# Designs tried in a protein design chat: VHH binders against Probable chemoreceptor glutamine deamidase CheD 2 (cheD2). Part 20

Target 1, 172 residues: Probable chemoreceptor glutamine deamidase CheD 2 (cheD2), of Syntrophus aciditrophicus (q2lsl4)
Amino acid sequence: MNSKAIKPSCEYFLLPGYIFMSPEPYLISTVVGSSVAVALWDADSKLGGMLSFLYPFRESSAESTAIYGNVAITYMVRMFREEGAKKKNLRSQIFGGAESDCCEADQIAHENVKTARSVLKKHGIKVISEDVGGRLGRKIVYNTFQNEALIYKVNTLRNSDWYPYDGQGRQA
Below, E stands for the ipSAE of ESMFold2; O stands for the ipSAE of OpenDDE; V2 stands for 0.75 times the mean of E and O plus 0.25 times the DockQ between their complexes.

## First folded at step 12 (VHH; framework vhh_8k46_1)

Design k27 (from k21 with F102Y; at its last look DockQ between E and O 0.61; V2 from the best seeds 0.58)
Fold by ESMFold2, look of step 12:
Structure k27 (fold): chain B 172 residues (1-172), chain A 126 residues (1-126)
Amino acid sequence: as target 1 above (172 residues)
Amino acid sequence: AVQLQASGGGFVQPGGSLRLSCAASGFTFSKYAMGWFRQAPGKEREFVSAISWSGGRTDYADSVKGRFTISRDNSKNTVYLQMNSLRAEDTATYYCAAKTRYVYTGSTTYTEYDYWGQGTQVTVSS
């Protein structure tokens, strides 16, 4: 982790399909394979948070939850805006979308990254950094106060990280 | 030590008004969203109202919308609940609470409050 950063006194482990935000400095940890995490930060107030999503977009008949990228990003932007953040002051970072030998998981990875870029652009939010693609999964530790992430590339992830939806509900 | 001291409850006739106060100490008040909850004997605690840490957003339960107003004064570390047009079903112990973390799924609000007050009794009776 960045030794020059002010270490937050609070830590949070972010699961897929969740959005986390706090006005306090946090160290947010998450794991992404074909899934995507997005950090959002208000440069003006230092408000920060992170989301993680599994699938690129919601079909019209599906339950609208943050496991879908278009839903997750839209809700998080609204959460920041409700606290007074201006879109022009928001900065985002995109992580994940690792490739897989499984054709379906590989397509999901590419679509997840494309969706994150598209939705953030639609909201007029600057993407200041990306660490996407490749064949390795990522463990991410994000410092919301400094808007800095440490990324650990790993070749051993749980099966749920590469194809996180399992019809029987295994954890991602 | 963290304290949330709720006050301002009492007996009131239907149609009357009360103003609840919740004085906070032991934490950085301006970094916390504040909420009001209520619980009648034999019933589950229910959400009444909430206000964001900036004061820019307020939320109300449907049962109180238009009658209750939440506000905060960050210089006095205090959150208020103005209750107008009180009804018998508003009878409950009212609790203030504070939170600093938001955990959301986009269609289901998941929230855990960090600190809770002792409550103040509101009784609305003919």
Scores: ipSAE 0.494, ipTM 0.739, lowest interface PAE 1.3, mean pLDDT 84
Fold by OpenDDE, look of step 12:
Structure k27 (fold): chain B 172 residues (1-172), chain A 126 residues (1-126)
Amino acid sequence: as target 1 above (172 residues)
Amino acid sequence: AVQLQASGGGFVQPGGSLRLSCAASGFTFSKYAMGWFRQAPGKEREFVSAISWSGGRTDYADSVKGRFTISRDNSKNTVYLQMNSLRAEDTATYYCAAKTRYVYTGSTTYTEYDYWGQGTQVTVSS
């Protein structure tokens, strides 16, 4: 049966601090440096989504911004569950956490990856693939229906791709 | 052609109730999240409520929490808004909207919605 690869009909560019989910097939594009992107996928429903966060952890749940990894991932998991996804069927992928020449940025990058792994583990979600670390930024294209990702590693990272340690305003 | 037809609006006294309905056609209803917005004269359009594709998730503006309930029947391609304990400030034209994607940043914006229906007038007055 020639499973005609359902061509995604729509494209979306994911910014840091955003969560995206759709029951329709999408190609999600995103760029990550020290930041981390997480793809979440339900094998039964073929529901897919992706989030991107800049900072690892916030203690106060009062501000439900996806800028923080623990908030973003927890929220996305909840969203999937509310749509009927079973934890046992969920699969995740982690992208990003590139190190920079700045020690502080390196620490954030490392903590971002650590947070992603920790929170996903806490929710009992399997990580099936990781492309993290190194010194290169990543341009990612994720197919929400097939749970497949294309990664292009780049030498030239925009300052905005990294954790803003130099006082340069978060270009949201 | 995509169509969203809202109904159920009218005149009601403060403390009264109304139920709005929005019948959808021209797209796969079960693959779209549905939302209600309202616009009062001289004011900007504001978010009221939304419901996810499966109905498993609902969102409400703070001003209507505890008073309004959104629901959907995918077999009928219809979304509903039960409005209880209505107040004068609820007076507005109410609009039904549809979206096939969910974007979250901590707030829901109307710019995320792909299709809009015609408005139905709700007037709460003594």
Scores: ipSAE 0.633, ipTM 0.829, lowest interface PAE 0.7, mean pLDDT 89
ESMFold2 (binder alone), look of step 12: mean pLDDT 80; pTM 0.806

Design k28 (from k21 with F102W; at its last look DockQ between E and O 0.66; V2 from the best seeds 0.61)
Fold by OpenDDE, look of step 12:
Structure k28 (fold): chain B 172 residues (1-172), chain A 126 residues (1-126)
Amino acid sequence: as target 1 above (172 residues)
Amino acid sequence: AVQLQASGGGFVQPGGSLRLSCAASGFTFSKYAMGWFRQAPGKEREFVSAISWSGGRTDYADSVKGRFTISRDNSKNTVYLQMNSLRAEDTATYYCAAKTRWVYTGSTTYTEYDYWGQGTQVTVSS
């Protein structure tokens, strides 16, 4: 460990449908299957955050829920802007979108990743890293200060780790 | 030691105005989002308003939107709540709170806040 690096003293577990932001260093833990998590980071202020969404797109932005990718990402970008972040200094990372044995879930997984990429691009935000797709779930630990992530890919996913898309409570 | 000291409460008639202040010490004020909560007798503590670290973002409960305004002065380590068009239902003890994180799910909860100050009483009555 670099002796000059600020060690995060706080931890937060991010659930799907939540957006987290802090000017203080945090370790954010989250689990994603067919869902997608997006980290956003301001290189100038070192402001970091992370969101997790379950579904790709909702037409109506009237709902304040972050379960939809287009809503969640747009909201998070707005939050950063309100704190003085400039687009040119923003960096993003995308995680998740694992496929399952269910065709419907696979489609959602694919569309989630597509939505994340599309919305970030629309906002002119650079994606510097992606770990998406495959058939494994992901346990992620994200450092909001350093903009670094640890990913553990898992074969066995608990039903509680996933939002159910089918009668089996399984997410792709 | 962390301290949040609220002031500015009092008695006011319906339609009147008050300005609450909360002076903070013992932590880096500019790195904390600040919030106001209130609790009426026999009721649960409820969210009133919040302001982000830089002041760039403000949130309000639906019941106070358009009437209350939250602001902050980081050079003075103080957060303010301007309350206009006060109503009887605004009667409560008001609390200042601080948090290092902003969590969004469509609603704000008091569990997100790290520090709490002493309350200041606001009474709106004819």
Scores: ipSAE 0.723, ipTM 0.864, lowest interface PAE 0.6, mean pLDDT 89
Fold by ESMFold2, look of step 12:
Order: sequence, then C-alpha cells, then structure tokens
Structure k28 (fold): chain B 172 residues (1-172), chain A 126 residues (1-126)
Amino acid sequence: as target 1 above (172 residues)
Amino acid sequence: AVQLQASGGGFVQPGGSLRLSCAASGFTFSKYAMGWFRQAPGKEREFVSAISWSGGRTDYADSVKGRFTISRDNSKNTVYLQMNSLRAEDTATYYCAAKTRWVYTGSTTYTEYDYWGQGTQVTVSS
C-alpha cells in the first residue's frame, strides 16, 4: 500500500439503530450478527455514512426507529439528499445477515438482507459490494474517505468484542 | 484555537426582531454542523436550532418554530439566527455551538457539540 493513503482523522462506533453521517473522513466501526449494516457513499463529495439495523421492516410511523431496516435506509438516503447528493452518484455496501441455529434469528437474518437490497433498489441506489450470510459474525471498519471496508469474521460476538468500540457512548 | 463569537443581542420590545450571528475561527467551518442554544436565569440550557454543515437540513425547537430561522454563510464562516415575533419567554443568553457529526435514531436526538461560544444576551421587555 502507498504511503500516500488518506487516513481518516476521526473514529465512531456505530450502535444498532443508529445512522451516522459526517463530511469529515471517519473510521466507522460496528459489529453485526443476524443484523445488517449498510454503508452509503457519495462519489462526488466523498460524503459517507453507515447505519445498522436489527429488524427488517416496520410500517407504523408512530413507533418507527432506525432499528428497522426500511426506516433506517429510507432516512439515511434522505439525509444524503438533503446535503445535495444525487441518487445516481450514491454507492452502497451491505454487510451482515449471519445465519443462526435459532429459527427466528435465521429468518430475521435472511429478511434483513432482503430488506436492505429491496429498499436500496427502490431508491435506485447502486449496491457495489455485499458481504452477507454465512455463519460468522462480522466486525467491520469502514473508511468513509476511501469507501473501503475491512471485515473480520468471528465465531462469537461477545460484549468484550463490543466494548472496545463503545467509548463514544459514555460520558465522562 | 477554536473560537465562536456570538453577537447581535440586545434589548427589544415584545413582537420585535433581532438577528444573531456567530463568527467561527480555528476550524474548517464547512465541515461543522452549527447550533443555537439558550439559557434563561434559573433554567437549564435548551436547544433552539441547528443547521447541517451544508445548510441542507435545519431543525427547530417547537417553542421557536415559525418565528426563528437559522442560516449559514460558509464563505464568511458565520451562522445566523433570525428571531422574529419575540416574546418575554425568549429572554436568555444565546449560545452558538459547533459539531462535525450528524446522528439519527428515529427519536429526538441531541448529540454532543464539540465547541461552544461565550453567548450574547437577548432581553425582551417593555
């Protein structure tokens, strides 16, 4: 790798049900099991962000949050559009949806991936990469400036694997 | 060093108008979301308005919606708050703040602001 690679100046740990976006280069870290993370990137401005959701779909607006895939993706696209991004210039990547021995968790994983694909297609947003399915959980570090993700697959996702990245969620 | 200099406060009659400005230095202004907050004597600081780094998204507290307008001029490193139809309850010290992150969860989300100005006093009285 060239010594000229641009390094982001900031780090953010993305919790489930959160959407994060910034005009600054960031390293966005998250963990997913049956859940799904989606990176969104504007090729023109290098604006980047990531969302993470646990459940595929919610129709009720009164209780809808970004923990649901359809809500999270729809709102993130709106956030980018409000900053002037054009949908044709947006690129997305989908991560997660690990299969489980538990019937409910396996069905949720499959439905989460389908929801991400369906909603992004509905908005006309190109999906340029997927790393989905399989049995292993994922630790993801997404570089918003380069639109590059590093993916580390793990047999289990423990709270200690989570907590090294949870520093921003606590106040001193 | 980062500096946020709020100005434009003063004394005004009920129903009057003021325009606050906040001049920023020591950081790349176009990469920061900006907000206005206020604190009346004996009360906690409260959110007033926010604007994204490009100006494409604005948010307002319900108590000021329709009366206050936030705007920014990235060429002048300045954020503005146009305050119309002022009421006695708007009397407070108004603070400008800056952040570089935008976060959404589907509920009202108030995130940390990285830098804060010294404030400017707005007094609405007869």
Scores: ipSAE 0.463, ipTM 0.722, lowest interface PAE 1.3, mean pLDDT 83
ESMFold2 (binder alone), look of step 12: mean pLDDT 80; pTM 0.805

Design k29 (from k21 with V103I; at its last look DockQ between E and O 0.64; V2 from the best seeds 0.63)
Fold by OpenDDE, look of step 12:
Structure k29 (fold): chain B 172 residues (1-172), chain A 126 residues (1-126)
Amino acid sequence: as target 1 above (172 residues)
Amino acid sequence: AVQLQASGGGFVQPGGSLRLSCAASGFTFSKYAMGWFRQAPGKEREFVSAISWSGGRTDYADSVKGRFTISRDNSKNTVYLQMNSLRAEDTATYYCAAKTRFIYTGSTTYTEYDYWGQGTQVTVSS
């Protein structure tokens, strides 16, 4: 049965601090440096989504911004569950955490990846693929229906792609 | 053609109740999140409530929390808004909307919705 690869009909560009989810097939594009993107996918429903966060952890739950990894991932997992996804059927992928020439940025990059792994593990979600670390930024195209990702690693990262330790405020 | 037909609006006294319905056609209803918006004269359109594809998630504006309840029946391609304890400030034209995507940044915006229905008037007055 020639499973005609359902061509995604829609595209979305994911910014840091955003969570995206759709029951329809989408191509999600995003760029990550020291930041981290997480794809979440339910094999039964073919529900897919992606989040991007800048900072690893926030203790106060008062500000539910997806800028923080623990908040973003937890929120996304909750959303999937609310839509009927079973934890055992969820699969995740982690992208990003590139190191820069700045020691502080490197620490954030490392902690972002660590947080992503930790929070997903805490929720009992399997990580099936990781492309993290290194010194290159990543341009990612993620197919929400097939749970497939294209990654283009780039030498030239915009300052905005890195944790703003140099005083240049990331326009979220 | 995509159609969203809202009904159930009318005149009610303060403290009264209304139930709005929005019948959808021309698209796969179960793949769309549904929302209610309202616009009062001279004011901007504002978010009232939303319900996810499966109905597992509901959102409400702070001004209507505890008073309004959104629900859906996918077998009937219909979304509902039960409005209780109505106030004068609830007077507005109410609109039904549909979207295929969820974007979270801490708030829900109307710009994310793909389709809009015709409005139904709700007037709360003594």
Scores: ipSAE 0.626, ipTM 0.828, lowest interface PAE 0.7, mean pLDDT 88
Fold by ESMFold2, look of step 12:
Structure k29 (fold): chain B 172 residues (1-172), chain A 126 residues (1-126)
Amino acid sequence: as target 1 above (172 residues)
Amino acid sequence: AVQLQASGGGFVQPGGSLRLSCAASGFTFSKYAMGWFRQAPGKEREFVSAISWSGGRTDYADSVKGRFTISRDNSKNTVYLQMNSLRAEDTATYYCAAKTRFIYTGSTTYTEYDYWGQGTQVTVSS
């Protein structure tokens, strides 16, 4: 493997509706419930990033933001392509879409996963791994250089689990 | 240590041109996007231009589009700002900055730069 660890200053907590990319090796942490996170990685240059979205699809340009899966994935692919990544070298991983007690949240979870698969397929991006569905939320730590994720399944997601800078003592 | 050394400022008449340079050291220049910002006395610092780490993407504030051109030379670890058709309102201290974190939301531009230079003064006066 590599001869050195990721620098402590190269850690990022990914909030819902955000896209993060860096040519530096990073550890990206996030949490997903019915939402979906997508890791994208250029096998050639080791450029990596992650996005998180809440809702599957948006057609209106007036409110098109990265909280929508189609917008987020399309923009992240563009971000990689503008930096010279070739689609054939891109690899993706899909996380999240946990089922909920609420019928609306459960339908959104299913549609989020379907949207991630569909949009990545439309762009010709290989999905090399999925960890989706089920009833448990996920805490994810993604290493952008190695294209490796650690996944922790949790029974309940709390606000402290979503904001590690804000999470210590918050529930105390 | 990281250093960003901006230079090339000076006094120029309206309609004139200047070329700013920013020499970088202490980090892998080719892994960083570079940006130019400016601050006039009594005003907030504002975005001027940015260029991606490969040079494949550029961005400009509306106030400078068509007049300013950003470029980079990775062999010299240097970013440039060619400033043409200068106006009095372009008078400011110009700062270069570097970032490796690219964050997008679509609704609010998130721009946070990791390193900042000391700046170079540009004065456009008749």
Scores: ipSAE 0.640, ipTM 0.825, lowest interface PAE 0.5, mean pLDDT 85
ESMFold2 (binder alone), look of step 12: mean pLDDT 79; pTM 0.792

Design k30 (from k21 with S52T; at its last look DockQ between E and O 0.69; V2 from the best seeds 0.67)
Fold by OpenDDE, look of step 12:
Structure k30 (fold): chain B 172 residues (1-172), chain A 126 residues (1-126)
Amino acid sequence: as target 1 above (172 residues)
Amino acid sequence: AVQLQASGGGFVQPGGSLRLSCAASGFTFSKYAMGWFRQAPGKEREFVSAITWSGGRTDYADSVKGRFTISRDNSKNTVYLQMNSLRAEDTATYYCAAKTRFVYTGSTTYTEYDYWGQGTQVTVSS
């Protein structure tokens, strides 16, 4: 049965600090440096989504911004569950965490990846693929229906793609 | 053709109740989150309530929390808004909308809605 690959009809550009979900096929584009993107996918419902966060952890639950990894991932997982996804059917992918020439940025990059792994593990979600670390930024195109990703590694990222240690404004 | 047909509006006294319905056609209803918006004369259109594809999550504007309830029946391709304890400030034209994507960046959910229905008038007056 020639499963005609359902061509995604829609495209979305994911910014850091955002969560995107849809039961319809989407191509999600995003750019990550020291930041991390996480794809989440339910094989049964074909519900797919992606989040991008800049910072690893926030202790205070009061400000639930998706800028923080623990908040973003937890929120996304809850959303999937609320839509009827079973944990056993969920699959995740982790992208990003590139190191820079700045020691502080390197630490954040490392902690971002660590947080993503830790929070997903805490929720019992399997990570089926990772493309993390290194010194290159990543341009990612993720297919929410097929749970497939294209990654283009780049030498030049915008300063905003990295953890803003130099006082440059957070790309919200 | 995509259609969203809202109904159930009318005149009610303060403290009264209304139930709005929005019947959808021309798209796969179960793959769309649904929302209600309202617009009063001279004011901007504002968010009232939303419900996800399966009904697993609902969202409400602060002004209607505890008074309004959104629900859906996917077998009937219909979304509902139960409005209780109505106030004069609830007077507006109410619109049903549909979206296939969910976007979150903070305490509020944000999505651009793909389809809009015709409005139904709700008037709360003594």
Scores: ipSAE 0.693, ipTM 0.855, lowest interface PAE 0.6, mean pLDDT 89
Fold by ESMFold2, look of step 12:
Structure k30 (fold): chain B 172 residues (1-172), chain A 126 residues (1-126)
Amino acid sequence: as target 1 above (172 residues)
Amino acid sequence: AVQLQASGGGFVQPGGSLRLSCAASGFTFSKYAMGWFRQAPGKEREFVSAITWSGGRTDYADSVKGRFTISRDNSKNTVYLQMNSLRAEDTATYYCAAKTRFVYTGSTTYTEYDYWGQGTQVTVSS
């Protein structure tokens, strides 16, 4: 990754349940365990972004926020399209979904990856790379200028690697 | 150095029109969304209008919908606010702002603007 091409002010730490997009070249950093991050990139304009979601899907509009994969991905695609991006020019990458000894977290991890694949396919968006599953958490640095990610696998995520919300992992 | 130079304010009668301009320099204008905000004495600064970097999307506060129009000319590094049917409650200092970071969480969009102009005064009185 060439961090020299990215201005110091163009670095962003992506929190769970957030979507970030910028037409400027950015380094986007995030951490995922059973959660999933999706990078989205317009090959034509070089517009890039990343989202991170905790839970696979939600159908009810009352609690339909970006912590749910189907909501986050659909909204991010809309954000790109509002700027003129064509779905055929979009490229995506999927990260995360680490397996856990905890049955609930392991099921969520698998469903998160499945949801990311399904929603991106439904929108006709190519998935050009995946780094999913396994037992290791991931620290990710995504360079939107080059559409490249560096992935560091970790056995133990530190407390500073996670962002607490309302104690349930969602933004109040 | 980054500059956002707002101009075009002044005194108008109710029902009148003004066109605000905000000339930008010191950054790549075509990679920034532009916004207009206003602040009246004794009130909090409030959102007025915004336009994305491509011009593909515009947003307006409910209080100005149908009366104000935001536009941009990327070849002139300038954003405009056409204000029609002006009312006394539109009296405020109007500020332009620029951002390139877009953050969404589902129920709210929070994005700090990177650059702010000095503002231009709009006074609507008889």
Scores: ipSAE 0.630, ipTM 0.795, lowest interface PAE 0.7, mean pLDDT 85
ESMFold2 (binder alone), look of step 12: mean pLDDT 79; pTM 0.794

Design k31 (from k21 with K99R; at its last look DockQ between E and O 0.69; V2 from the best seeds 0.58)
Fold by OpenDDE, look of step 12:
Structure k31 (fold): chain B 172 residues (1-172), chain A 126 residues (1-126)
Amino acid sequence: as target 1 above (172 residues)
Amino acid sequence: AVQLQASGGGFVQPGGSLRLSCAASGFTFSKYAMGWFRQAPGKEREFVSAISWSGGRTDYADSVKGRFTISRDNSKNTVYLQMNSLRAEDTATYYCAARTRFVYTGSTTYTEYDYWGQGTQVTVSS
């Protein structure tokens, strides 16, 4: 460990449909199945955050809920910009989109990842790392200061970790 | 020790104005978002306004939009609430709060604030 590295003193558990951001170092924990988590990081300010969404796209912007990928990502990008972040300094990571035994859930998982990529691209934000797809869920620990992530792939997830139409979670 | 000291409350007639101030100490002010809350007698504490670390973002309750303005001076470790066009329903004890994280799911949440100051009374009456 670099003796000069700032150790995060705070932890936060991120649920689907939430956006988290802090100028202080945090360890963010989250779990994703068919859902997707996106980390966003400003290299200059060391501002970091993470969002998690369940559904890929909503046409109506009337709902401010972050359960939809296009809404969540756009909102988070806006937040970073409002805090003085420049697009050229932003880096993103995408996690999740695991397939299930349900065809509908698989489609949602795929569309979630697609939406994340598309919306980030639309905003001109570079994706520097992806861990997506497959059939395993992911437990993620993200360091908001260093922009580093630990991923533990698991066979067993709660039912709520998957798309709602797939009422059956994966159990090892 | 963390301290949030609110001031500027008082008596005002409907349509009048007040400016609240909250002086912060004991933490790095520029790394905290600041918020104002209020509690009327017999009612729950409710969100009024918030401002991000840099001041780049402000949020307001629907009931105060267009009338209240939140601002901050990081060089003075102070957050302000300019209250214009005050109404009787604005009568409450106002509290300043600080948080080091932003959490969003569609609305500002009360439970995400880390530090709370003492209240300052605002009374709007004819």
Scores: ipSAE 0.607, ipTM 0.816, lowest interface PAE 0.7, mean pLDDT 88
Fold by ESMFold2, look of step 12:
Structure k31 (fold): chain B 172 residues (1-172), chain A 126 residues (1-126)
Amino acid sequence: as target 1 above (172 residues)
Amino acid sequence: AVQLQASGGGFVQPGGSLRLSCAASGFTFSKYAMGWFRQAPGKEREFVSAISWSGGRTDYADSVKGRFTISRDNSKNTVYLQMNSLRAEDTATYYCAARTRFVYTGSTTYTEYDYWGQGTQVTVSS
């Protein structure tokens, strides 16, 4: 046995508003609806990670958390670069942004995808794949070492996966 | 089995210097970020310093910035803490720790260290 596929040794479930990165091979699982997940991968070292965000943009440093796409992406790119990754070797994939019957949720979904594209372009990072839009939510399993994602479309998501638009926690 | 062995602690006078070492075994050292923490009697364990797995980023607690320097030698599987201008408040047990998972949320850093070493005592007294 001269050549063998290297399988991930670890698994992580990525929650909205989180950024996860490891130099170890991982299977990163997440669920997105109108939210967006971004995978980032260093082709040179096979360093990989994923983030998930709920809202597209925030300018304020006082509220600059990873639930905002511009903040999350900028910080994850910084995390990769601090480990020696060069922007030209980074590859990204964008998932999510499922469209909604509600005008506000549909606008956020569209803006989330646009923000992911814009921020990645601003950093000079190639987007090699997108699986965005449509009306179904997604379950995603991302293999960080091989830079491969499996995507399963789902009819319904848990209320926590739709947090900003969870009708059970929101009143008129 | 995973081991992190901290050494180099001891007694020093105020203004003195010590160099701590943490030798790692049982895992691929070059894939781990390393950190130093300390705990004084009756106090909570607190962050001192951290270094990324490549050495490209270092972080320091405000109380030690400018006095302490973290470094690593991946060929020796060792992280170091150079402690200069020591003060009585630096008296504590110092622990090294290792992590491969970096988790960030922005509002509260959620960083779990996977492995912890036994401490080495540093005592700064006149």
Scores: ipSAE 0.491, ipTM 0.748, lowest interface PAE 1.3, mean pLDDT 84
ESMFold2 (binder alone), look of step 12: mean pLDDT 81; pTM 0.815

